# Ledger of designs, part 5: VH-VL binders against Apolipoprotein N-acyltransferase (lnt)

Target 1, 229 residues: Apolipoprotein N-acyltransferase (lnt), of Prochlorococcus marinus subsp. pastoris (q7v0g7r236to464)
Amino acid sequence: WQTNMPTREKTNFKNQFINDKLISAQKIALSNDAKLLITPEGTLNNNFNLNFKSKIRMLAGGFRNSKNGLRSSLLGYQIGDKTYSSFIDKHRLVPLGEKIPGFLNIFSRGLSAVGGIQPGSDSRFFKWKFTQPLAIAICYEITDGFKIRNAVKSGAELIISAANLDPYPRKLHYQFLSLARVRSIENKKDNIIISNTGPSGLISEEGKIIKLFDPNTEQNDVVNPNFSI

## First folded at step 1 (VH-VL)

Design f4 (framework fv_flanvotumab)
Fold by ESMFold2-Fast, scan of step 1:
Structure f4 (fold): chain C 229 residues (1-229), chain A 123 residues (1-123), chain B 108 residues (1-108)
Amino acid sequence: as target 1 above (229 residues)
Amino acid sequence: QVQLVQSGSELKKPGASVKISCKASGYTFTSYGMNWVRQAPGQGLESMGWINTDTGNPTYAQGFTGRFVFSMDTSVSTAYLQISSLKAEDTAIYYCARDYFGSGSYEDLFDYWGQGTLVTVSS
Amino acid sequence: EIVLTQSPATLSLSPGERATLSCRASQSVSSFLAWYQQKPGQAPRLLIYDASNRATGIPARFSGSGSGTDFTLTISSLEPEDFAVYYCQQRDNWPPYTFGQGTKLEIK
């Protein structure tokens, strides 16, 4: 889902408006037999909660309150969730164990890895139950080739690049697209790009643009990436 | 273990207001939404809407905006329904019901209900 | 927005017989449909959720089936305590969550 919700105007949107847009996006996704709905970075407001139960797996750009302040994140909603059950922060995951005793703390860190997130690291590796492993790049993280390579080495079969480039000049939009293509080539993986006003689309493992959404338009559309066999 | 206990019956005159409570126990109040359902005498069940107990945000079904207000108090694990400018057609049994949302599950159900609060509006 | 229509409005049967109650949605609710039983003077009781899953403590004689727009609640062999009003409810993840008008199951 390319939202086309300019950053300047977004601070005036209420949670009810965002919920209504998400309902529409999920209905469109399900009507087109989509398996996953992805939104741009920063789509959800701080302290946002769905006023409905998610009907499709969703990766939504939003914010998370951590011990060290507010973080920009990609929030994972499983089917049935009203609040996110998984997350990956722009820089790193929040450490576990602040309220868990010693032996149980070690055990709980192991259990969190079962949810498809590596505990206590800034890994770009993300895996949900019943989904393929993913490498996640949020905005500027696409410039960090080592972290993306490490996610692919850990088993990621697809790269997802989520951004909000509306505040930036058009030249940076082209640079973002070029870097996304380079990441696809060097890792031999398809890359799904989703950005607020664009660029959004699908890049092949050879760096070719398979599909590109119209910039500065709201667009709900399906892309079919190739996964490693 | 899980229990929802509603306030007692109310008899009001047209134009008055009423506030009914639904006190939850046996679970973490903020982990489950609270729904309100109305049943007029001899009629079926009518969904009024719900309140997100984590955020405090209410959502009203069409027909229940304006005079109806959902609220809550986390410190006492209680949800409230306030009806202002009461009319004779507001006479009904009002139920609260817990809305279970299990992560990754399809257990989207009203699994526990309050006993109901009868509100009678007559002159 | 989603309208649920239950049929028949009243079903007259004897203990030991099979009961089949229908619920039709005006648009697809996938499998997000629940069934409730209400006895006179009592709050509703959850019977079935997600179209076919029995709630805790519900006897095996109750079963649900269907998906999309057409749903059925079946009671394989009626017991005296089963004579009540039954409601379907759509739980299609988008509010408002609406109920059908009910089917009254009465002794013949």
Scores: ipSAE 0.000, ipTM 0.425, lowest interface PAE 14.3, mean pLDDT 73

Design f5 (framework fv_flanvotumab)
Fold by ESMFold2-Fast, scan of step 1:
Structure f5 (fold): chain C 229 residues (1-229), chain A 125 residues (1-125), chain B 108 residues (1-108)
Amino acid sequence: as target 1 above (229 residues)
Amino acid sequence: QVQLVQSGSELKKPGASVKISCKASGYTFTSYAMNWVRQAPGQGLESMGWINTNTGEPTYAQGFTGRFVFSMDTSVSTAYLQISSLKAEDTAIYYCARSGDYEFYDYWGDAFDIWGQGTLVTVSS
Amino acid sequence: EIVLTQSPATLSLSPGERATLSCRASQSVSSYLAWYQQKPGQAPRLLIYDASSRATGIPARFSGSGSGTDFTLTISSLEPEDFAVYYCQQRSNFPPLTFGQGTKLEIK
C-alpha cells in the first residue's frame, strides 16, 4: 500500500484514520488474492494498535518503544494479530552533529530532524514462521549493500525496501530507485519498494522495473515477486 | 428464521450440465458471502470457493476452475453453482453455506453459521 | 494453503465419557478456527467459532480452546446424539478456506 499521506510536520495521523485505511487496504489486498500487505516507513503512530484482527500478513512501517528508546521499525503482523508479533528495527542512524560526506549527508539532514530514535540490530534478515525469509532496508539502509548481501547469504529470498522520501528532493527519489535496482542485481533477488508518495513497485532480480506505482497518489495495488509466502 | 434452501437431487449422464440453486431467506443476502462445499461419498468436507454477494465476484479454490461457475441473482436472494461437462468423480453432495462478508467488523460472521440441506448430484451412465 | 490435521482419525468412547479432539494447522491461524458437527445424512452444524465461542443453541458440554497452530474441541460428557464426525475449519488465509479431514466419534 502507497499511502500518499501528508508529512508528519503538516498533519497529525490519528489512530482511527489509520485503522480505517488499513481495513480498506486489507479488503483490497484480499479481493486481489494478495498474501502480504506492506506499508511505507512511518505509516503507524507510536503505540498504535489495530482495532480489528488482521486478516492478512502485514509488514507495516511504524514506531515501537523499547527500553533503549523509540525505534523506527517494520512491524510484522500475522493473521489474527491486533498488535505486532515481530519486528525489525532501523539500524543505520546518522549521529546528530557528525559530518557525513556527499550523498549520505543529504539523507542525514532528514534524520537529524527526527531526534530520539535509537539504532536497532544491524541484521537486515527478517524471518516469520512458515514464510520465506526477507532482507529489509528501511530508507537509507538501501545504501548499505554489504548488510543486504549478508541477509541474502543468510537465506533471504526477497528484498523489501520501505521508505518515506517526502522530506527529500525528487532527484533523491530517483537515486533511491537506482540503488534499489543495484541491490536486486547484486543479490539476484526481486525487490519490492514501498514509500509514502513513491517510488513504489517491483524490481526484478535483473534490476528491471516490472511495475511502478503512480507517484503522489494513494494506491493499493498488487505485485507478484518470485517469492513464496 | 434464517434459512438456505437448495434445489433437489439430480441424476445426470457424463458430459451433461447441472445448475444447483441456493435460496436465502431471513437476512440481507448481500451482507454475507455464499460458500460452496463438496462432499464426495464417504469423504470429508471440501471447500470449493465462494461468491461475494455484494459485488458478484466469485473466488474458486484450487481444482474448481473452468467447469465450475458460481453466480447469483440478488433480486431473488439466490446463489447458483453450475457444473459443466459432468464426470463420474463429480458425484457428491453439494452444500451452500453463508459466512461473514464484512468480517473485519463482525467477529461472529467469520464461520459458516447457516448451511443449506445439500443437493445430491449423481453422475452415472 | 494452510493444511489442518485432525487427530485421532477415529475416537471410540462410551456415553458419559469426556472426548478430546485435536486440530493442528500447518501455520498460524490465530483464533480464526471453527468446529463443525456432521451426523449421517445431515448438513454440518457450526459448534464453535473464533476458537472458543459457542454458536447459538450449542450445549455447554461443547468447548473449544487453543490459538495459533494447536486447537482442541472438548465434549465434557458424551450424550448419544454426540456420536458424529467433527471437522475443524480455518478462515485465516484467503484463498483457500480449508477443512481438516475429520475425526469420527463412534460408540465403543
Scores: ipSAE 0.000, ipTM 0.402, lowest interface PAE 14.8, mean pLDDT 75

Design f6 (framework fv_flanvotumab)
Fold by ESMFold2-Fast, scan of step 1:
Structure f6 (fold): chain C 229 residues (1-229), chain A 122 residues (1-122), chain B 108 residues (1-108)
Amino acid sequence: as target 1 above (229 residues)
Amino acid sequence: QVQLVQSGSELKKPGASVKISCKASGYTFTEYAMNWVRQAPGQGLESMGWINTNTGDPTYAQGFTGRFVFSMDTSVSTAYLQISSLKAEDTAIYYCARVEDYGGYSLYFDYWGQGTLVTVSS
Amino acid sequence: EIVLTQSPATLSLSPGERATLSCRASQSVYSYLAWYQQKPGQAPRLLIYDASNRATGIPARFSGSGSGTDFTLTISSLEPEDFAVYYCQQESNWPPYTFGQGTKLEIK
């Protein structure tokens, strides 16, 4: 689900509005026989709860509170869940050296704007009941080739890249897409990209763009990735 | 097995308030939302809204804000409808009904209370 | 708000006949429409949900069909206990669910 909800205005949306959009997205997913619904990074507001029982397995970008503060996460919902039953937190912030590449510097500055978010686990490997093992990259994590490679070595059969790129220039959107393609090529795995305003779609294990959603539109669409053993 | 039992009929004067109860049994109260439906004498069914029994959050249909309050008590598996500043046009049978939902997009009412007649007359 | 229009307002038939009741939505509700039966002095009873699924305990003579904006409730062979008022309801919670005005099925 590409939400087309601008980041600077997202906090103005009530939880009821987000719930209604999720209901619509699940309905569309089920009508198209989808097995998993994936949302962009940060789709769910802080302290969000579903006002319905999920009818499809869902990986939703959102936030969760922990002992050590607020976490930016991909939240796992099984069929029947009203609250997430699994999660993977955004991993450690990029080390602050005297000099870092401009691309990484832009992402690290963006993270500072959302103060209160704490680093999570280093592992990008996600195994969920009734799904294939996944390698997860949340936003700037796509730049960390070693961690994605380690998830694939651990058995991940598909890469999921979830982002919120609305606050960033269009040039960064292209760079994100290019990095996603590089991750697919170097790991020989398909990559599903989902971002709130784009880019979103499916990239093959050869780095070919199989499907791209229209940018700056709300779009619910089905992609059929290949799982390699 | 599943049963919704509502409180008895009420006769009230304009300006008074009334609180109707709907006691659920035969299922886990917090797993299903509770809807309220009004039916004026000789008229059809009118949506009032529902309460999420897991969170306690009410959702009101247009025209039922202000004087109408949905609440609940999980300890006794009971939902409540309170109407304040009663008017003659509030005279109706009020039904509670259990919500079956399909992802929240598709909701329908599988079990109904017997109805509570509220008559407002001077 | 989605408006549901039921027709006819009153349908007069004899036991053993087929009844066909219509419900039209002002905009598409896809397949998310329910039907209820209400007898005098009683609460409504769920008959059909999601346009065509019979609720638990509902006799096979009741069937629902349709999608989009046009829906039909069919009773294949009327029994005396089937003479009642029938309501359709669109199931979407956004905008909020609404009921049709009802069709009275009465004995000739």
Scores: ipSAE 0.000, ipTM 0.428, lowest interface PAE 16.9, mean pLDDT 75

Design f7 (framework fv_flanvotumab)
Fold by ESMFold2-Fast, scan of step 1:
Structure f7 (fold): chain C 229 residues (1-229), chain A 125 residues (1-125), chain B 108 residues (1-108)
Amino acid sequence: as target 1 above (229 residues)
Amino acid sequence: QVQLVQSGSELKKPGASVKISCKASGYTFTSYAMNWVRQAPGQGLESMGWINTNTGNPTYAQGFTGRFVFSMDTSVSTAYLQISSLKAEDTAIYYCARDIEYSSSFEYYYYMDVWGQGTLVTVSS
Amino acid sequence: EIVLTQSPATLSLSPGERATLSCRASQSVGSYLAWYQQKPGQAPRLLIYDASNRATGIPARFSGSGSGTDFTLTISSLEPEDFAVYYCQQRSEWPPLTFGQGTKLEIK
């Protein structure tokens, strides 16, 4: 689901609006016999609650509160879940904006007022019970070929790249797409790209763009990777 | 936490060689390129080039080929700069600096977010 | 190579004043420009990247603007610790990455 919600305006959307959009997206996915719904990075607001039981497996970009601070994550919802039952946290945070160095995260004059998203595990391997594993790249984690390769070596059969590229220049959007293609070629695995305003689509194991969504528009469409779920 | 620690100052005669170390800690060494930047006394910053810490491949700016060698040792998370056949004009503070974490292509290197303290190399007869 | 020219070479101001530092590129660098601060005896510190994004831990009084060939670093209300040398750097074309010659911000 390419959401096409500007980053600055996302925090102003009520949880009810997001729930209504998710219901719509899941209905469209189910009517097309989709097995998995994927949303861009940061789609769900902090402290978001699903007001319905999920009818499809979903990987939703959002936030979770952990003992060590706020995490930017891809949240896994199984069929029947109202709250996520799995997650994978963003490890490579955008430098200089999303990460607070450890020494700055202690309470001190003025510094504790700087809110930040803490990094998670550096493993990009994700597996639900009874499904094939996935290699996950959140935003610029797509630049880390070594960690994606390790996830594929561990058994991942598909690469998923979820991002929110709104804050970045258009040139970086196309460089992101180019790098995603390289990850597909080097691992011989399909790559599903999903970003708020684009690029979004499916890249084959040969680096060919199979489908690319219309940028800067809301899209609820289906792609069929060489992967069973 | 995240830091780069360089070797101590060096006093050398013209024609000698020097090898400067830059030890990284607090992050995954191979996930960031390592830049080398020179600053002659009273002058500004000059990029010398960088080394791709994942592949070991160096990229040199014009003027820093031949006598200058970038290398690394992943097992100790350390980058090295070696200068051979030292000349008086090589007198400068040499900095190592980590490439900015965000990059949408491993062929492109961008900005420097974490810096070593610098190593002063003085070449005099 | 892309040449970056900074102006003025020296800027003398008092604490509390606004500082405006300029960087001009010999050809377009888009928004691919950064600003660094260097205090005597210290390594440079990244302030701004991609023309207008503040680096982690950098106070809100620092802001960057501009695109193409003309860029500005603004410090809205100078603190005593802000008196230093400031450098711009481009990443549009490499090798080499290039820096400007620096602007020295000194106490009046």
Scores: ipSAE 0.000, ipTM 0.385, lowest interface PAE 23.2, mean pLDDT 74

Design f8 (framework fv_flanvotumab)
Fold by ESMFold2-Fast, scan of step 1:
Structure f8 (fold): chain C 229 residues (1-229), chain A 122 residues (1-122), chain B 108 residues (1-108)
Amino acid sequence: as target 1 above (229 residues)
Amino acid sequence: QVQLVQSGSELKKPGASVKISCKASGYTFTDYWMNWVRQAPGQGLESMGWINTETGNPTYAQGFTGRFVFSMDTSVSTAYLQISSLKAEDTAIYYCARTLDDYFPGYYFDYWGQGTLVTVSS
Amino acid sequence: EIVLTQSPATLSLSPGERATLSCRASQSVSSYLAWYQQKPGQAPRLLIYEASNRATGIPARFSGSGSGTDFTLTISSLEPEDFAVYYCQQYDNWPPLTFGQGTKLEIK
């Protein structure tokens, strides 16, 4: 699900609006026989709960409170859940050395503007009951090829790249897409990318763009990656 | 109290059009999707599809595209089914029915309209 | 499309007896199956949803069971008002949503 909810306006959305959108998105996903609904980074507000029981397995971008502070996460909802039952937290990349590649510098500046969010585990391996293991990259984590390779070595069958790139220049959107393609080639795994305003779609294990959503539109569509159930 | 009230029976000639209404009350119309179900004389129930009351977007089951149009008007909490170029085979009772959104999966029908009989005869 | 087959087509019993109605799916529908009762001249009424959950206002004599491809609706002790047509419906795979052909429960 590409939400097309601009970052500036996102902070004004009430939980009821998000719940209504999720009901619509899940019904559309189910009508298209989808097995998993994925949302962009930061789709759900802090302390969000569904006002309905989830019909479909869902990985939703959102926030999680922990003893170590607020975390940005992909939250796992099983069928029947009103609150998430699994999660993987975003891990901050630490700038190393004096010279940072331009796009990493842009990501790090954006992250420093968001107060209160603490880094999670650096593992990008996500094992969820009744589904194949996944390698998860949230926004700038797509730049860390070593962490994604470790997740694939641990058994991940598919790469999921979730982001909210709306605050960043369009040139960075292109660079994000290019990095997602490189990660697919390096690991010989398909990559599903999902971003608030784009890019979103499916990249093959050979780095070929199989499907790309229209940027700056709300779009619910299915992609069928190559991997076993 | 949740109620779905449908328009009265219609007798039409082949080639005519009919528009059936389903007025909802007792709940927020846009919180629940509206489904249409057909029952031909002496036959069982057949799902035709639904309309997303939040967006106005319809989804049609196989065989119910082209001549069949789902629409709605949120200002009067009413869903509509329009059938154009009526054929004898369209003779049936047409029901509107609501899905629950509190207990997914939501495509079982918790409340039904009373049904509208459409008879197509020469 | 998922085909639902109900058996028997007609079930003749007396008040006080136990009724057992079967619904079989051509492929798994998990637990996403509902049961409806339809009396002559009336709209269907929801009895059971998600295989085994009784809808609001439905008497305790109605119960549902099963998962995957095999489902059962049981009426523990038939009342005169229970003689009707019963339909199962799946909502695990769509479009289309599909109904069984119905089981007619009639007085013997």
Scores: ipSAE 0.000, ipTM 0.414, lowest interface PAE 18.1, mean pLDDT 76

Design f9 (framework fv_flanvotumab)
Fold by ESMFold2-Fast, scan of step 1:
Structure f9 (fold): chain C 229 residues (1-229), chain A 125 residues (1-125), chain B 108 residues (1-108)
Amino acid sequence: as target 1 above (229 residues)
Amino acid sequence: QVQLVQSGSELKKPGASVKISCKASGYTFTNYAMNWVRQAPGQGLESMGWINTNTGNPTYAQGFTGRFVFSMDTSVSTAYLQISSLKAEDTAIYYCAREAYDILTGDYLYGMDVWGQGTLVTVSS
Amino acid sequence: EIVLTQSPATLSLSPGERATLSCRASQSVSDYLAWYQQKPGQAPRLLIYDASNRATGIPARFSGSGSGTDFTLTISSLEPEDFAVYYCQQRYNWPPITFGQGTKLEIK
């Protein structure tokens, strides 16, 4: 689900609004026989609970509390869940200085703005119940080819790249797409990309764009990767 | 028109509790985090932490866990700082300050751009 | 925690002069550095965020520069109202968000 919820404008997205959108997105997904619903990075607020029992397996970008502070995560919901039952936390990359391209500097700023996001495990391997394992890149983690490659070596069958890129310049959106294609090629795995305003879609193991969603639109669409769910 | 108005000064005895209010007006309360910053007499600024006004979740600096509680009431656009078991070293001016953030992505646009006038808490016997 | 050290502790200048205030971080804070001005009896005022961006309503004579561990606040030509205490603040590593100890800008 490409949410098209513009964060750059500092719009207030309350939990009721998010719940209503999730109900709609799950209904659309189910009507199209989708087996998994994926949302962009940061879709769910901290301590978010569904007002309903999930009717589809879902990986939702959002926030969770841990003993060591707030985490930015992909949160796993099984059918019947009102709260997430699995998660993978965003790993904080080394902060950017003068020696690193400016577009990477933009990504690193987002992590500290949420009031103390703590780094999660640097492993991008997500062993999800009832699916084959996944390799997960949240936003700028897509720049770390070594970590994604290690997840694939550990048995991941599909790469999922979740982001929220609307705070960032359009040129960076194209660079994100380019990096996602490179990750697919070097690992010989399909990559599902999902971001708030785009790019979103499916990239094949040869780096071909199979499907791209329209940028800056809310879009619920189905993609069929070479992956068992 | 954008302003933060804090409750008045407090004189308390050691062991008492105090609750400071910070009322926001002129903007959408839940679009900005509310920071709490302390300044002891003759000292510099010390961050205590902040509260995410969309989720209600507080984040405390290490020295401010336990006796200090950040809370809020969106219906009246007000943030609160409660200090329990007051000690002489808690004597300070306490400021609230808003900070623009995107609670969904963790992006920020501004520093602490609007501040309350400060609340002096004096702890003495 | 990241320690911010400001220098000098006190800077004595006359109106019309250029003021240069330094802030050094104990480890890299990239460009997650803000500057605040505080006058006696008043709340702090945001001047600069993200090392070099002027906050809304801040006069052009204020500028910030630097990245990593070394940061500078420059006031190109001092006005009488600029004599105050200045604080740098980082939010790169949390918890805690930390402030420098302050630089007092005094009329000579």
Scores: ipSAE 0.000, ipTM 0.412, lowest interface PAE 18.1, mean pLDDT 76

Design i1 (framework fv_iluzanebart)
Fold by ESMFold2-Fast, scan of step 1:
Structure i1 (fold): chain C 229 residues (1-229), chain A 122 residues (1-122), chain B 107 residues (1-107)
Amino acid sequence: as target 1 above (229 residues)
Amino acid sequence: EVQLVQSGAEVKKPGESLKISCKGSGYSFTSYWIGWVRQMPGKGLEWMGIIYPGDSDTRYSPSFQGQVTISADKSISTAYLQWSSLKASDTAMYFCARDYYDSSGYEYFDYWGQGTLVTVSS
Amino acid sequence: EIVMTQSPATLSVSPGERATLSCRASQSVSSNLAWFQQKPGQAPRLLIYGASTRATGIPARFSGSGSGTEFTLTISSLQPEDFAVYYCQQYNNWPLTFGQGTKVDIK
């Protein structure tokens, strides 16, 4: 689901709005026989609970509290869950005090704006019950080819690239798409990309754009990645 | 029209096995959760568990985990509640109910079966 | 698990009078609360869901209110057919839990 929502803090009113949108998105997904619903980075606020039981497996971008602080994550919901039952946390790619490439530096400014996000594990390998193993890139993590390659070496069969690019210039959106294509080519794996304002779609293992959503629109659509079981 | 039809009353001895049924009709059976609720004679309602027939995902109340098995056969639109060894304390009315989600995100049991009375005595 | 406590256990009212039933949750259930009516020998019947939304076919004399931990079911002008046991149920967390019930008796 490409949400096309501003990158603003969520209120209780917006939590009801997000619940309504998720119900709608899940109904659309189920009517199209989708097996998994994916949302962009930062879709759900901290301590968000569904006001319904999930009807489909879902990987939702959102925030979670840990004993070590607030984490930006991709949250896994099984059918029947009201709260996430699995997660993978966003990791800091560059050590504190080190020079950051200009592209990555601009993305890190957005991370700071969310306030107090703690880095998680640096592993991008995500093995989740009832899904194929995944390589996960959240926003600028797509720039780290080594970590994505390590996830594929560990058994990941598909790359998922989730982002919230709304705060960033249009040229960075194109760079994100370009990097996602490179990751597909170098790992010979399909890549599902999902961002709140775009780009979103499916990239083949040859780096070919199979499907691309319209930028700056809300869109629920189905993609069928090619993977071996 | 949506209906949940339950199997008939059962009289059993302690230690016997039992499987009761709840057949759905008039809706897409695999698209809705089915819950089971116990009511002991003269007592209130207790939620036992639920099943999603589309993939057999089953959730139990902690007090009933290991005491009963909930299952479903989607080919005949039927959910089941099963005991491997009945006890006198299992004497109760057992209801099945369809768990519905509305467009506002609210969840509730909207249709109920008529109930199956299970009597366990020596 | 969330414990649902209903009060009073028994309420005696005359036909035509107002009945007010209370339901308290041990922790917040937001508005994920339903009310059921059960008559002797019958399955429970859904009255209210989402704390305040009347189910299809339920008479206007039934109304629900509240959020968080405190909830109320009101029957504005009690009819003879309304003498029954009423249960509240939370849908916010698993396991799903019911209150112990309030019996509405003829005075």
Scores: ipSAE 0.000, ipTM 0.424, lowest interface PAE 16.4, mean pLDDT 78

